# Designs tried in a protein design chat: VHH binders against Iron-regulated protein A (irpA). Part 25

Target 1, 312 residues: Iron-regulated protein A (irpA), of Synechococcus elongatus (p12608)
Amino acid sequence: LITNQTIQGFVDQVVVPSYVSVAAGATQLEQALQTYQQAPTAANLEAARQAWRVARDRWEQTECFAFGPADSEGFDGAMDTWPIDRQGLKTAAAQPVEQREDSRKGFHAIEELLFAATEPTLSDRQHLVILATDLTKQAQGLVTRWQQASDQPAYRSVLLSAGSTDSAYPTLNAAGTEIVQGLVDSLSEVASEKIGGPLETQEPDRFESFVSRNTLSDLRNNWTGAWNVYRGQRSDGVAAGSLQQRLQQQHPVIAQQLDQQFATARQALWAIPEPIETNLASPRGKVAVLTAQTAIAAVSDTLERQVLPLVQ
Short names: E, the ipSAE of ESMFold2; O, the ipSAE of OpenDDE; V2, 0.75 times the mean of E and O plus 0.25 times the DockQ between their complexes.

## First folded at step 10 (VHH; framework vhh_8cml_1)

Design r2 (from q4 with S54Y; at its last look DockQ between E and O 0.88; V2 from the best seeds 0.00; counts 0 for: pae E 6.0 > 2)
Fold by OpenDDE, look of step 10:
Parts: C-alpha cells; structure tokens; sequence
Structure r2 (fold): chain B 312 residues (1-312), chain A 124 residues (1-124)
C-alpha cells in the first residue's frame, strides 16, 4: 500500500510545507505583537489576535503528524501544551522562556494574555513578545529539523530512507504505520477528548482554545490536516501515490468509505454553530457537536480497523 | 487485552529512592502519552508526572519536581518513574496511566487505561 512516492508526497507536500507555514505564521504573530507592544491601540490588538488565530490554525493542521521531532525533541510541548499553568504563567514573566515548563509558554500562554477579558498591561505586552519570540524559535526549529541535517539527519531523510535496515523505519510499512497511526490517534483525540470531554461534562472551558473562542477553528483545522495527509497534499485534489490514491487503487471499498466519512465529518464540523464554546449547551449545538464527534470518530475507526492493518 | 502492570514499589526510608516501572501491552504503546498518578489513603488520585509519546515533553506535579523523573522506552513498552529524595508524604499507591494521542493532560479523566497500582511506602 505504501510506496516511496507515498512517503515523499507526505513529507514534501504536506509535512514540511505545513511546518514552514506554521513558522511563517509564528513570525507574523511575533511581528504583530511587537507592533502592539510599541503601539497598544485597539487596531494593533486586533491585528495581533488575528495573527494568533492564523498561526494557530496552521499549527492545528499539523496535529496528525506530531511524531518525530515535534514530540521527541519537545517542539510540540513547547508550542502547544494544554492546559496552561495560569498561575505559573503570571509569575513566570521574569523567567527565561527557555527554562519555563511547557505549560507556561506556547500558543495557549499567548492566548491567555492576548485574549484576556481585560486589555493586556504593559507587562503583558512585553511578556507576549517574549512568548511569541520563543514560539517562532520553536516553529523554525521544527522546520530545520525536518529539512536540515545537524547532529542528526534531517527527519525528512529519515522518512524517505524507509525500507532501509539502517533507517528508523526499516520498511515502507513502518513509515506507513507512523502516518496512519498519526491520523488515527489525532482524530480519535479530537473526537474523544477535544470534543468529547467538554461535551460530556458540558464545560466549555474544557475546550483548548476557549479563551480565544477559536476551538471550532482548531477542530476544523484538525480535520483539514488529516485530510491533507490522507490526500498527500495541501492543495485541492489527490496526490499521486497518496494514501487515498493507493487505497482507491488497491482497496476501493475502503477508500470510498473513508472519502464519504471525511466528507461527513467536514459537513458536521462546519455545521456547528459558532462559536462552539457558547453553543455547547444549546439543543442545536449539542446535536451538532455530537454529530461531528461521531463523524470524526468514524473516520478514526475506519483508519484504525481497516487501513492500519494494511500497513502493519 | 490492554494491560498496564506497575512494579518497583516497596518500603523505603525517607531520603531513599525507588524506581517504578510500568509494562504496557495490548495497545500501541508509542501512540500514547503516559502518566503516573498516586493515591494516598483517604485522598483522591493525584497527578505525579506525564511524558509525551516519544518522550520529548514531560511535566510534573509541584511535589514531584526536582525529585522525580519520568521516562519511557518505547522499544520495551515501558514507562518509568525514578523517585529520589522520597518523603513520607509520597506514600501511596502509584498508578500508571495511558492517554492516546500526541497531547497530554494532567487530569485523570483524560487517560484511557490504568494499571492496578503499586504500593510505595516511605517510612522511617
């Protein structure tokens, strides 16, 4: 099922461009926050908030492939640990960000300060710049780890060397397993935890991006990221050698099912009333959120039960 | 069948050390963040430490910071908790837990699987 072309498409058309996009978003956020620090106008605040949303959206598209350096080298934790330590964050302003625990930095730390009910203080604005600078550093570091060799080979090369006994992925299927498992795990988490947790307890503050009211965007971008991996590209269409195409060729029934399920999940996610945080308790909102949860879980289940065994 | 089996607990004097192990089976270990929790008699289960699926990120409770180290070996499907400078207040049943996905949370409800626990007693 998995070919070199599959892996190459995944890496070069999805993973690396996605992380590059994240780094660019982080950079823009940093710039916006610097601007806001220098001139704390309402317009600059809004611009910074928008920049955060853009950067966050891009990051959420990477969740299904947070393996490799993102995890093993701590980039994911440094960028996207949740929940944050709100108390610690308040006291950590003077602590070098590099020394901070993951729960005191990253997207959600920025979110906490930037989207607070009250406008950020001077201290907050300074803190925001520090946080954003680190976020950019982490994002760029992640890009570098994928693209460039250092003490370790570029992770791109690690995946592209799949099938070699010297590779971390001794077979193409090993790499395939990593890819598919990432899809399974990320979508399962979306269904069971990101959506399921708040839905079960009816506590909207359990949504990860509750403060910014950006949770629904996160979820939609989680779907988008998974869809990109499945299709082997970020642009419209299906990449040659992609998981989707290979399934269409070798297991058309499974492919059709997945295509439909992805579509159903998309429809359900985009049908949720905005914002999800304020609609969770409404009858319409509950139904819509449950529908989306069910649909996303179905995608994950199909991938786990029907696709994963094909690459193991 | 999913199993998490803790070991390494026991009786130790204050200031002593223990290394807990949790052997996992029945699921794809590398797909799960792992955590350690503990429960003292009459108290609620509390967070001790967590580690991401590939070990790049860790977090600790305030009590554990500086004394405990969580690690994992995915090749062995095992997560560890090195506990140094143990105190009587560290006494309790220590549980290993698994959470599916890349994200990790310090809340027990977020974890999918639990071990049976291993008793740690710190006493002079």
Amino acid sequence: as target 1 above (312 residues)
Amino acid sequence: EVQLVESGGGLVQPGGSLRLSCAASGFTFSSYAMGWFRQAPGQEREFVALISRYGGSTDYSDSAKGRFTISRDNAKNTVYLQMNSLKPEDTGVYFCAAKRGYSYYPTPASYDYWGQGTQVTVSS
Scores: ipSAE 0.483, ipTM 0.779, lowest interface PAE 1.2, mean pLDDT 94
Fold by ESMFold2, look of step 10:
Structure r2 (fold): chain B 312 residues (1-312), chain A 124 residues (1-124)
Amino acid sequence: as target 1 above (312 residues)
Amino acid sequence: EVQLVESGGGLVQPGGSLRLSCAASGFTFSSYAMGWFRQAPGQEREFVALISRYGGSTDYSDSAKGRFTISRDNAKNTVYLQMNSLKPEDTGVYFCAAKRGYSYYPTPASYDYWGQGTQVTVSS
């Protein structure tokens, strides 16, 4: 099922462009926060908040391929640890960012200061620039780790060498397993933890981006990232050699089911009214959230039970 | 059948060290973040340490920071907790736990699988 074209498309049409896009978003956020620090107007605050949401959108589309350097080399931890240590974050303002625990930096640390009910203070604005500079460094580092060799090969090269018997991916199916497992893990986490956790506890602040009320956007971007991996490209259509196309050719019943499940999950997820955090307060909102949870779980279940065995 | 089996507990003097191990079977170990929790009699389980799927990210409770180190070996399906400078307050049953996916939390409710625990006793 998995070909060289499948892997090349995944890396070159989805993963690398996605990380480049994240780094560009992080850079724009850093610039917006520098401008806000120098000229703390309401317009500049709103521009910084919008830049955060854009960078966040791009980052959340990468979750289903966090299996490589993003996890193993600590980029995900540095950029996206949640929950944050709210009390320690204020104490950490004097602490150099390279000495901080992951719970005191990254997207959610910026979110806490930038979207607080009280407008950011002078100290907060200085701290935000420090945090955004580190976020940009991490995002750029992740791009570099995928594209450029150093004392380790570029991760692009690691995946494109799949099929070499003495590599990290000794068969094409080994690489395929990692790709499909990434889809399964990301979508199952959306259903069971990102949606399921807050529903089980009935605590709205268990929604990951409660502070900014950005959780629904995060979930929609998780779906979009998975959809892009499945289709093998970030634009409309189906990429040649993609997982979707290969399934359409080799296992058309599974492909039709999965295509329908992705579409159903999208419809359900986009039908949830903003903000998802208030949907716990009404029975009708809870039904919309549960419907989306079920639809997303169905995609993950089909990938795990029917597609994953085909690449093992 | 999923199993998490802890070992390495025992009786130790204050200031001593122990190394806990947790051997995993019945699931794809590298798809799971791993955590250590502890429970003293009559108390709820409390977070001690966690480690991401491939070991790139770790976190510790305030009481564990600087004294405990979590690590994992995905080739051996094993997670470890090196506990140094032990105190009587560290006494309890230590549980290994596994959570599927890319995010992980310091709360027991987020974890899918649990071991049976290993007793750690620090005599004062």
Scores: ipSAE 0.071, ipTM 0.559, lowest interface PAE 6.0, mean pLDDT 89
ESMFold2 (binder alone), look of step 10: mean pLDDT 84; pTM 0.861

Design r3 (from q4 with S57Y; at its last look DockQ between E and O 0.68; V2 from the best seeds 0.00; counts 0 for: pae O 8.2 > 2)
Fold by ESMFold2, look of step 10:
Structure r3 (fold): chain B 312 residues (1-312), chain A 124 residues (1-124)
Amino acid sequence: as target 1 above (312 residues)
Amino acid sequence: EVQLVESGGGLVQPGGSLRLSCAASGFTFSSYAMGWFRQAPGQEREFVALISRSGGYTDYSDSAKGRFTISRDNAKNTVYLQMNSLKPEDTGVYFCAAKRGYSYYPTPASYDYWGQGTQVTVSS
């Protein structure tokens, strides 16, 4: 099922452009926070908050391919650890960011200082710039690890050499397994933890981005990232050699089922009223959230039960 | 059949050390984050430590930090908890747990598979 074209499209049309986009978003957030620190107006605060949401959108589209350097070299931990240590974050302002535990830096540390109060303090504004500079460094580092060789090969090269003696992926199917497992794991986590946790406990602050009211956007971007991987590109259409196209050609019943399940999950996610964090208070909101949970789980289940065996 | 089998528990004096092991079978071990939880009688399970799929990210409860070290060997399908400077309040049943995905939560509800537990008792 998996070809060289499949892997190349995944890396060059989805993964690398997505990480480049994240790094650009992190840079824009850093610049907005520098401007806000220098001129702490309401307009600059709102611009910084919106820059955080943009960077977050881009990052959340990368979750289903967080394997490799993002995991093994700690970029995901440094950028996206949650929950954060709220008390330690305030105490850590003087601590060099490289010496901090991951629960005191990254997207959610920035979120806490930027959104939790009506207005960040002077100390918070100084701290935000430090955190955003580190976020930018991590995002750029992740791009570098995919694109450039150093004491380790570029991860692009590792995947593109699948099936040769020079790759950690001894067969094309080994690379395919990683790609499909990433989809399964991301969508399963969305259904079972990101939605399921708050729904089961009825605790709105169990939503990951409760502080900024950004969780629904996160979930929609998780769906979008998975959809892009499945289609093999970030634009509309179906990329040649993509998982979707290969399934349409070789296993059209599975492909039809998956296409419908992705569409049903999208419809359910976009039907949830914003913000998800506050709409659990009504029976209608709870039903909408449960409907989305079920639809996303169905996509993950089909990928795991029907598609994974085809690449193993 | 998914199995998680803990071992290495026992009785130890305060200040002593133990190394817990958890052998996994029935699933793709390298695709799962692993955690250790503990439970004293009449209490809820509480988070002790977690480790990412590759081992690149670890996290610890406040009580474990600096004293315990989680590690894994994906070739042996085994996760470990090295417990140093043990205190009586560390007494309890220690459970190994496995969680699919990349997110690393110290929440028991997020974990898909659980071991049977191994008793750790720290007393004078």
Scores: ipSAE 0.037, ipTM 0.489, lowest interface PAE 6.6, mean pLDDT 89
Fold by OpenDDE, look of step 10:
Structure r3 (fold): chain B 312 residues (1-312), chain A 124 residues (1-124)
Amino acid sequence: as target 1 above (312 residues)
Amino acid sequence: EVQLVESGGGLVQPGGSLRLSCAASGFTFSSYAMGWFRQAPGQEREFVALISRSGGYTDYSDSAKGRFTISRDNAKNTVYLQMNSLKPEDTGVYFCAAKRGYSYYPTPASYDYWGQGTQVTVSS
């Protein structure tokens, strides 16, 4: 099922470009926050908030492949630990970011300050710049780990060498397993935790991006990221050698099922009333959120039960 | 059947050490981040430590930092918690937990599987 072309497409058309995009978004956010720090106008605040949303959206598209450096080297934690330690964040404003727990930095730390009910103070604005600078550093570091060799080989090369005895992935299927498991795990997390937690307890503040009211965007971008991986590219269409194409060729029934389930999940996610945080308690919102949860879970289940065994 | 079985708990004097183990079965261990939580009597379960899937990344609560070390052996499907310089306030039931996915959540609600817990008592 998995070929070198599959892996190459995954890495070069999805993973690396996605992380590059994240780094660019983080950079723009940093710039916006610097601007806001220098000139704390309403316009600059809104611009910074928008920049955060853009950067966040790009990041959420990467969650399905947060294996490798993102996991093993702590980039994911440093950038996207949730929930944040709100008390710690406030008290540790002067603490070097590098020394902070992951719950006191990253996207959600920025979110907490930037989207607060009250306008950020001078101290907050300074803190935001520090946080954003670190976020950019993390994002760039992640890109570097994928693209460049250092003490360790570029992770791109690690995956592309799959099938070699010297590779961390001794077979193409080993790499395939990593890819598919990432899809399974990320979508399961979306269904069971990101959506499931708040839905179960009916607590909107359990949504990950509750403060910014950006949760629905996160979820949609989670889907988008998974869809990109499945298709082997970020642009419209299906990449040659992609998981989707290979399944279509070798297991058309499974492919058809997945295609339909992805579509169903998309439809469900985009049908949720905006914002999800304020609609969770409404009858319409509850049904829509549950529908989306179910649909996303179905994708994950199919991948786990029907696709994963094909690469193991 | 998914199982997480903690062991290594017991009674220890202040300043002493314990090493907890959690043996996992019934799921793909290497695909899960693992965590340790603890619960003192009458208190809520609280985060102690987390380790990434590969073991390359760890995080700790403020109380555990510098004293506790979380590690894992994916070949043995086991996660460990080395606890040094134990204090009476470390007393409680320690739980092993497994988390699917790549995001790190220090809250119990985010974890998929839990052990039955092992009692740790630090007392003179």
Scores: ipSAE 0.008, ipTM 0.326, lowest interface PAE 8.2, mean pLDDT 93
ESMFold2 (binder alone), look of step 10: mean pLDDT 86; pTM 0.872

Design r4 (from q4 with S30R; at its last look DockQ between E and O 0.03; V2 from the best seeds 0.00; counts 0 for: pae E 8.4 > 2, placed apart)
Fold by OpenDDE, look of step 10:
Structure r4 (fold): chain B 312 residues (1-312), chain A 124 residues (1-124)
Amino acid sequence: as target 1 above (312 residues)
Amino acid sequence: EVQLVESGGGLVQPGGSLRLSCAASGFTFRSYAMGWFRQAPGQEREFVALISRSGGSTDYSDSAKGRFTISRDNAKNTVYLQMNSLKPEDTGVYFCAAKRGYSYYPTPASYDYWGQGTQVTVSS
């Protein structure tokens, strides 16, 4: 099922471009926050908030492949630990960001300050710039680890060498397993935790991006990220050698099922009234959220039960 | 069958050390973030420490910071908690837990699997 073309498409058309996009978003956010620090106008605040949303959306498209450096070298933790330590964040403003716990930096730390009910103070604005600078550093670091060799080989090369001697992935299927498992796990997390937790307890503040009211966007971008991996590219269509194409060729019934399930999940996610945080308790909202949860879970289950065994 | 089996608990004097182990089976260990929680008598289960899938990221409760160290060996499907400078308030049943995915939360409800726990008693 998995070929070198599959892996190459995954890496070069999805993973690396996605992380590059994240780094670009982080850079823009940093710039916006610098602008806001220098000129704390309402317009600049809004611009910074929008920049955060853009950067966040791009990041959420990477959740299904947070393996490798993102995890092993702590980039994911540094960028996207949730929930944040709100008390610690306030008290550690002067602490070098490099020394901070993951719960005191990253997207959600920025979110906490930037989307606060009250406008950021001078100190907050300074803190935001520090946080954004670190976020950019982390994002760029992640890109570098994928693209460039240093003390370790570029992770791109690690995956592309799957099946070769001394590879971290001794077979193409080993790499395939990594890819598919990432899809399974990320979508399962979306269904059971990101959606499931708040839905179960009916506590909107359990949504990860509750402060910014960006949770629904996060979830939709989680789907988008998974869809991109499945299709082997970020643009419209199906990439040659992609998981989707290979399944269409070898297991058309499974492919058709997944295609339909992805579509169903998309429809469900986009049917949730905005914002999800304020609609969770409404009858319409509850039904919509549950529908989305179920649909996403179905995708994950199919991947786990029907696709994962094909690569193991 | 999914199993998490804690070990290493016991009685220790204040200032002493313990190393807890949690052996996992029945699931893909490397796909799960792992956590330690504890529950004192009459208290709610509380977060102690978590570690990401590869071990690249860790987090601790305020009480655990500087004293406890969480680690994992994916080859052995085991997560550890080194506890130093133990205090009487550290007394309780310690649970290991597994959470699927790349994200980790310090909330018990976010975890999929739980061990039966191991008793840690810190007393003079």
Scores: ipSAE 0.412, ipTM 0.760, lowest interface PAE 1.9, mean pLDDT 94
Fold by ESMFold2, look of step 10:
Structure r4 (fold): chain B 312 residues (1-312), chain A 124 residues (1-124)
Amino acid sequence: as target 1 above (312 residues)
Amino acid sequence: EVQLVESGGGLVQPGGSLRLSCAASGFTFRSYAMGWFRQAPGQEREFVALISRSGGSTDYSDSAKGRFTISRDNAKNTVYLQMNSLKPEDTGVYFCAAKRGYSYYPTPASYDYWGQGTQVTVSS
């Protein structure tokens, strides 16, 4: 099922462009926060908040391939640790960001200072720029680790050399397992933890982006990232050699089922009114959330039970 | 603080079976992928099997595939390795390992926690 074209498309059409897009979003957020710091108008605050949401959208599309450097070199931790240490964040302003624990930096640290109060203080605005500069450095570092060799090979090269003696992926199927397992883990986490946790506790503040009311966008972007990986590209259509195309050719019943399940999950997830946090307050809202949870779990289940064995 | 404690090793005849257990404590077990590695004298640790956080995905080395089964019980914080059709080549110290990250294909250096090992000997 998995070919060199499959792996190349995954890396070159999805992973690398996604991380480049995250770095661009982080840069725009940094610039918006610099502008807001220097001219703290309501318009500039809203521009900074929207820049955070855009950068967050792009980041959340990368969740299903957070393996490799994102994991092992601490980029995911530095950028996306939640929950944060709210008290420690306030006292950490004097601490160099490179020395901070992950709970005092990244997207959710920025979210706290930018969204929790009606208007950030002067000290908060200065701190926000420091946090956004670090976020940009982390996002750019992740791009570099995928594209440029140093004392270790570019991670692009590690995946594209699957099946060679020196690769971390001893076969093409080993790389395929990593790709498919990433899809399974991301979507199952959406269903069981990101949606399921708050539903079980009935506590809206257990949604990950509760402070900004951005959790539903996060979940929709998790779906979009998985969809992009499955199709082998970020634009409309189906990439040659993609997992979707290979399944259509070799296992068309599974491919048809997955295509329908992805579409059903999208429909259900986009039917939830913003913000997802208020949906816990009504029976109609809870039904919409449960419907989306079930539909997302179905995608993950088919990937795990029917696709994963084909690459193992 | 963190402990992985293997048990169930021993001496077995060729063709026999053995079940290894690894009891975990000091970390959130259900958030970790778990692996088994083995080491023969004078050799590097060799990958044997891994299992995802949920238990829904497993992978095996070529030598283990078809003979060994990895499983986990998140309620008991325990991972298992059922070894069937054992051969003298399977002799070695078997180590349990845990990894929190998303990568399923890391080298031994990528695992966060290791057990002390349990000896498996398959005699002639």
Scores: ipSAE 0.012, ipTM 0.394, lowest interface PAE 8.4, mean pLDDT 88
ESMFold2 (binder alone), look of step 10: mean pLDDT 85; pTM 0.868

Design r5 (from q4 with S31Y S54W; at its last look DockQ between E and O 0.86; V2 from the best seeds 0.00; counts 0 for: pae E 6.3 > 2)
Fold by ESMFold2, look of step 10:
Structure r5 (fold): chain B 312 residues (1-312), chain A 124 residues (1-124)
Amino acid sequence: as target 1 above (312 residues)
Amino acid sequence: EVQLVESGGGLVQPGGSLRLSCAASGFTFSYYAMGWFRQAPGQEREFVALISRWGGSTDYSDSAKGRFTISRDNAKNTVYLQMNSLKPEDTGVYFCAAKRGYSYYPTPASYDYWGQGTQVTVSS
């Protein structure tokens, strides 16, 4: 099922462009926070908040391929650790960001300082620039680790060497397993933890982006990222050699089921009214959220039970 | 069948050290974040430490920070907890736990698999 074209498309049409987009968003957030620090108007605050949401959207589309350098070299931890240490964050401004625990930096540390109060304090504005500068460096570093060799090969090259003896991916199917497992893990996490956790505890602040009321956007972007990986491209259509195309050719019943399940999950997820955090308050809101949870889990279940065996 | 088997517990004097190990089998170890939890008699199970799938990110409870170090060896399917400067308050049964995916939650309900636990006793 998995070909060299499948792997190359995944890397070159989805993963690398997505990380480049994240780095651009982080840079724009840093610039907006610098402007806000220099001129702390209401308009500049709202521009900084919007820049955070844009960067967050782009980052959340990368969730299903957060394997490799994102984990092993600490980028995901530095950028996206949650929960944060709220008390420690208040005192961390004097601490060099490179020496901080992950719970005192990244998207959610920025979120806390930028959204929790009606307006950030003078000290918060200074701290936000420090945090955004680090976020930009992390996002750019992740692009570099995928595209450029140093004392370690570019991760693009690691994946494209699949099928070579003594490689990290000794067969094409080993790389395919990593890709499909990434889809399974991301979508099952959305259903069971990102949605399921807050529903089980009835605590709206267990929604990951509760502070900014951005959780529904996060979930929609997680779906979009998975959809892009499945189709092998970030634009409309189906890429040649993509997982979707290969399944349509070789296992059309599975492909039809999976296409329908993705569509059903999208419909359910986009039907949830904003903000998802208030949907815990009513039975009707809970039904909308549970419907989306079930639909997303169905995609993950089909990938795990029917597609994973085909790449092993 | 999935197994998580803890070892390395025991009786130690205050200020001493222990190293816990948890050997995993029956699942693809590198797809799971790993955690350590502990439970004192009459108390709820509480978070101690966690480590990401490939070891690049760690998190600790406030009581563990600076004293405990979590690590993992994916080639050996093993996660470790190095516990230094032990206090009587650290006494309890220590459980290894595994959670699939990318999010790292300190709550026991989020974890898919659990070990049987190993007793750590710090004499008072």
Scores: ipSAE 0.051, ipTM 0.543, lowest interface PAE 6.3, mean pLDDT 89
Fold by OpenDDE, look of step 10:
Parts: sequence; C-alpha cells; structure tokens
Structure r5 (fold): chain B 312 residues (1-312), chain A 124 residues (1-124)
Amino acid sequence: as target 1 above (312 residues)
Amino acid sequence: EVQLVESGGGLVQPGGSLRLSCAASGFTFSYYAMGWFRQAPGQEREFVALISRWGGSTDYSDSAKGRFTISRDNAKNTVYLQMNSLKPEDTGVYFCAAKRGYSYYPTPASYDYWGQGTQVTVSS
C-alpha cells in the first residue's frame, strides 16, 4: 500500500510545507505583537489577534503528524501545551521563556494574554512579544529539523529512507504505520477529547481555544490537516501515490468509505454554529457537535480498523 | 490484551526516594503518551506527571515539580517515575496510564488504559 512516492508526497507536499506555513504564521504573529507592543491601538490589537488565529489555524493542520522531532525534541509541547498554567503564566513574566515549562508558553499562553477580557497591560504586551518570539523560534526550529541535517539527519531524510538499511523505519509500512497512526490518533483525539470532553461535561472552557473562541477553527483545521495527509497534498485533488490514491487502487471499497466519511465529517464540522464555545449548550449546538464528533470518530475508526492493518 | 503493570512502590521514610516502573504490553507503546496518577484513600485520583510519546515533553503537578521525574524507554515499553524527597502526603496508590495521540491532558478521563496501581507509603 505504501510506496516511496507515498512518503515523498506526505513529506514534501504536506508535512514540510505545513510547518513552513506555521513558521511563517508565527513570524507574522510576532511582528503583529511587536507592533502592538509599540503602539497599543485597538487596530493593532485586532491585527495581532488575527495573526494569532492564522498561525493557530496553520498549526492545527499539523496535529495529525506531530511525530518525530515535534515530539521527540519538544517542539509540540513548547508550542501547543494545553491546558496552560494560568497561575504560573502570570508569575512567569520574568523567567526566560526557554526555561519555562511548556504550560507557560506557546500558542495558548499567547492566547491567554492576547484574548483576555481586559486589554493587555504594558507588561502583558511585553510578555506577548517574548512568547511570540519563542513561538517563532520553535516553529522555525521544527522546520529546520525536518529540512536540514545537524547532529542528526533531517527528519525528511529519515522518512524518505524508510526501508533502507539503518533506517528508523525498517520498512515502507513502518513509515506508513506512522502516517496512518497519526491520522487515527489525531482524529480520535478530536472526537473523544477535544470535542468529547467539553460535550460530555458541558463545560465550554474545556475547549482548547476557548479564550480566543477559536476552537471550531481548530477542529476544522484538524480535519483539514488529516484530509491533506490522506490526499498527500494541501492543494485540491489527490496526490500521486498518496494514501487515498493507493487505497483507491488497491482497496476501493475502503477508499470510498473513507472519502464519504471525511466528507460527512467536514459537513458536520462546518455545520456547527459559531462559536462552538457559546453554542455547546444550545439544542442546535449539541446536536451539531455530537454529529461532528460521531463523524470524526467514524473516520478514525475506519482508518484504525481497516487501513492500519494494511500497513502493519 | 492491553496491560500496564506498575512496580517499585513500597514503604519509604520522608525524604526518601522511589522509582516506579510501568511495563506496557498489548499496544504500540510509542504511540501513546504516558502518565502517572495517584490516589490517596478517600481522595480522587489526581494527576502526577505526563510524558509525550517520545519523551520530548513532560508535565508535572505542582506537588510533583522539582521532586518527581517522569521518563520512558520506548524500547522497553516502560515508563518511569523517579520520586525524590518524598513526603507523607505523597502516600497513595500510583497508577500508570496511557493516552493515544500526540496531546496529553492531566485529566484521568482522557486516558485509554490504566494499570492496577502500586502502593507508595511515605511514613516515618
């Protein structure tokens, strides 16, 4: 099922470009926050908030492949630990950000300050710049780790060498397993935790991006990220050698099922009234959120039960 | 069958140390974030420590910070909890837990698999 072309497309058309996009978003966020720090106008605040949303959305598209250096080298934690330590964050302003625990930095730390009910203080604005600078550093570091060799080979090359001697991935299927498992796990997490947790307890503040009211965007971008991986590219269409195409060729029934389920999930996610945080308790919102949860879970289940065994 | 088997618990004096181990089987260990929780008698199970799939990220409860260290060896399908400077209030049953995916939460409900626990007693 998995070919070199599959891995190549995954890495070069999805993973690396996605992370590059994240780094670019982070950079823009940093710039916006610098601008806001220098000139704390309402316009600049809004611009910074928008920049955060853009950067966040891009990041959420990477959640299904947070393996490798994102995990092993702590980039994911540094960028996207949730929940944050709100108490610690308040007191950590003087602590070098690189020394902070993951729960006191990253997207959600920025979110906490930037989207607070009250406008950020001077101290907050300064803190935001520090946080954003680190976020950019992390994002760029992640890109570098994928693209460039240092004391370790570029992770791109690690994946692309799957099946070769001394590869971290002894077989193409090993790499395939990494890819599919990422899809399974990320979508399962979306269904059971990101959506399921708040839905079960009816606690909107359990949504990860509750403060910014960006949760629905996160979820939709989670779907988008998974869809990109499945298709082997970020642009419209299906990449040659992609998981989707390979399934279409070798297991058309499964492919059709997945395609439909992805579509159903998309429809359900985009049918949720905005923002999800304020609609969770509404009759319409509950039904819509449950529908989306169910649909996303179905995708994950199919991937786990029917696709994963094909690559294991 | 999925199994998480904790070991290393016991009786220790205040200020002492223990190293807990949790051996995992029946699932792909490296695809799971691992966590330690503990439960004192009559209390709710509480978060102690988390570690990401490949150990690049960790998180600790406030009580554990500076004293406990979570680590893992994916080659051995084992997660560890080094506990130093133990206090009587650290007494309880310590549970190993596994969570699928890249994200980890300090909430017990987020975890897929649990061990049976190992008793840790800190007493003079």
Scores: ipSAE 0.444, ipTM 0.770, lowest interface PAE 1.2, mean pLDDT 94
ESMFold2 (binder alone), look of step 10: mean pLDDT 85; pTM 0.864

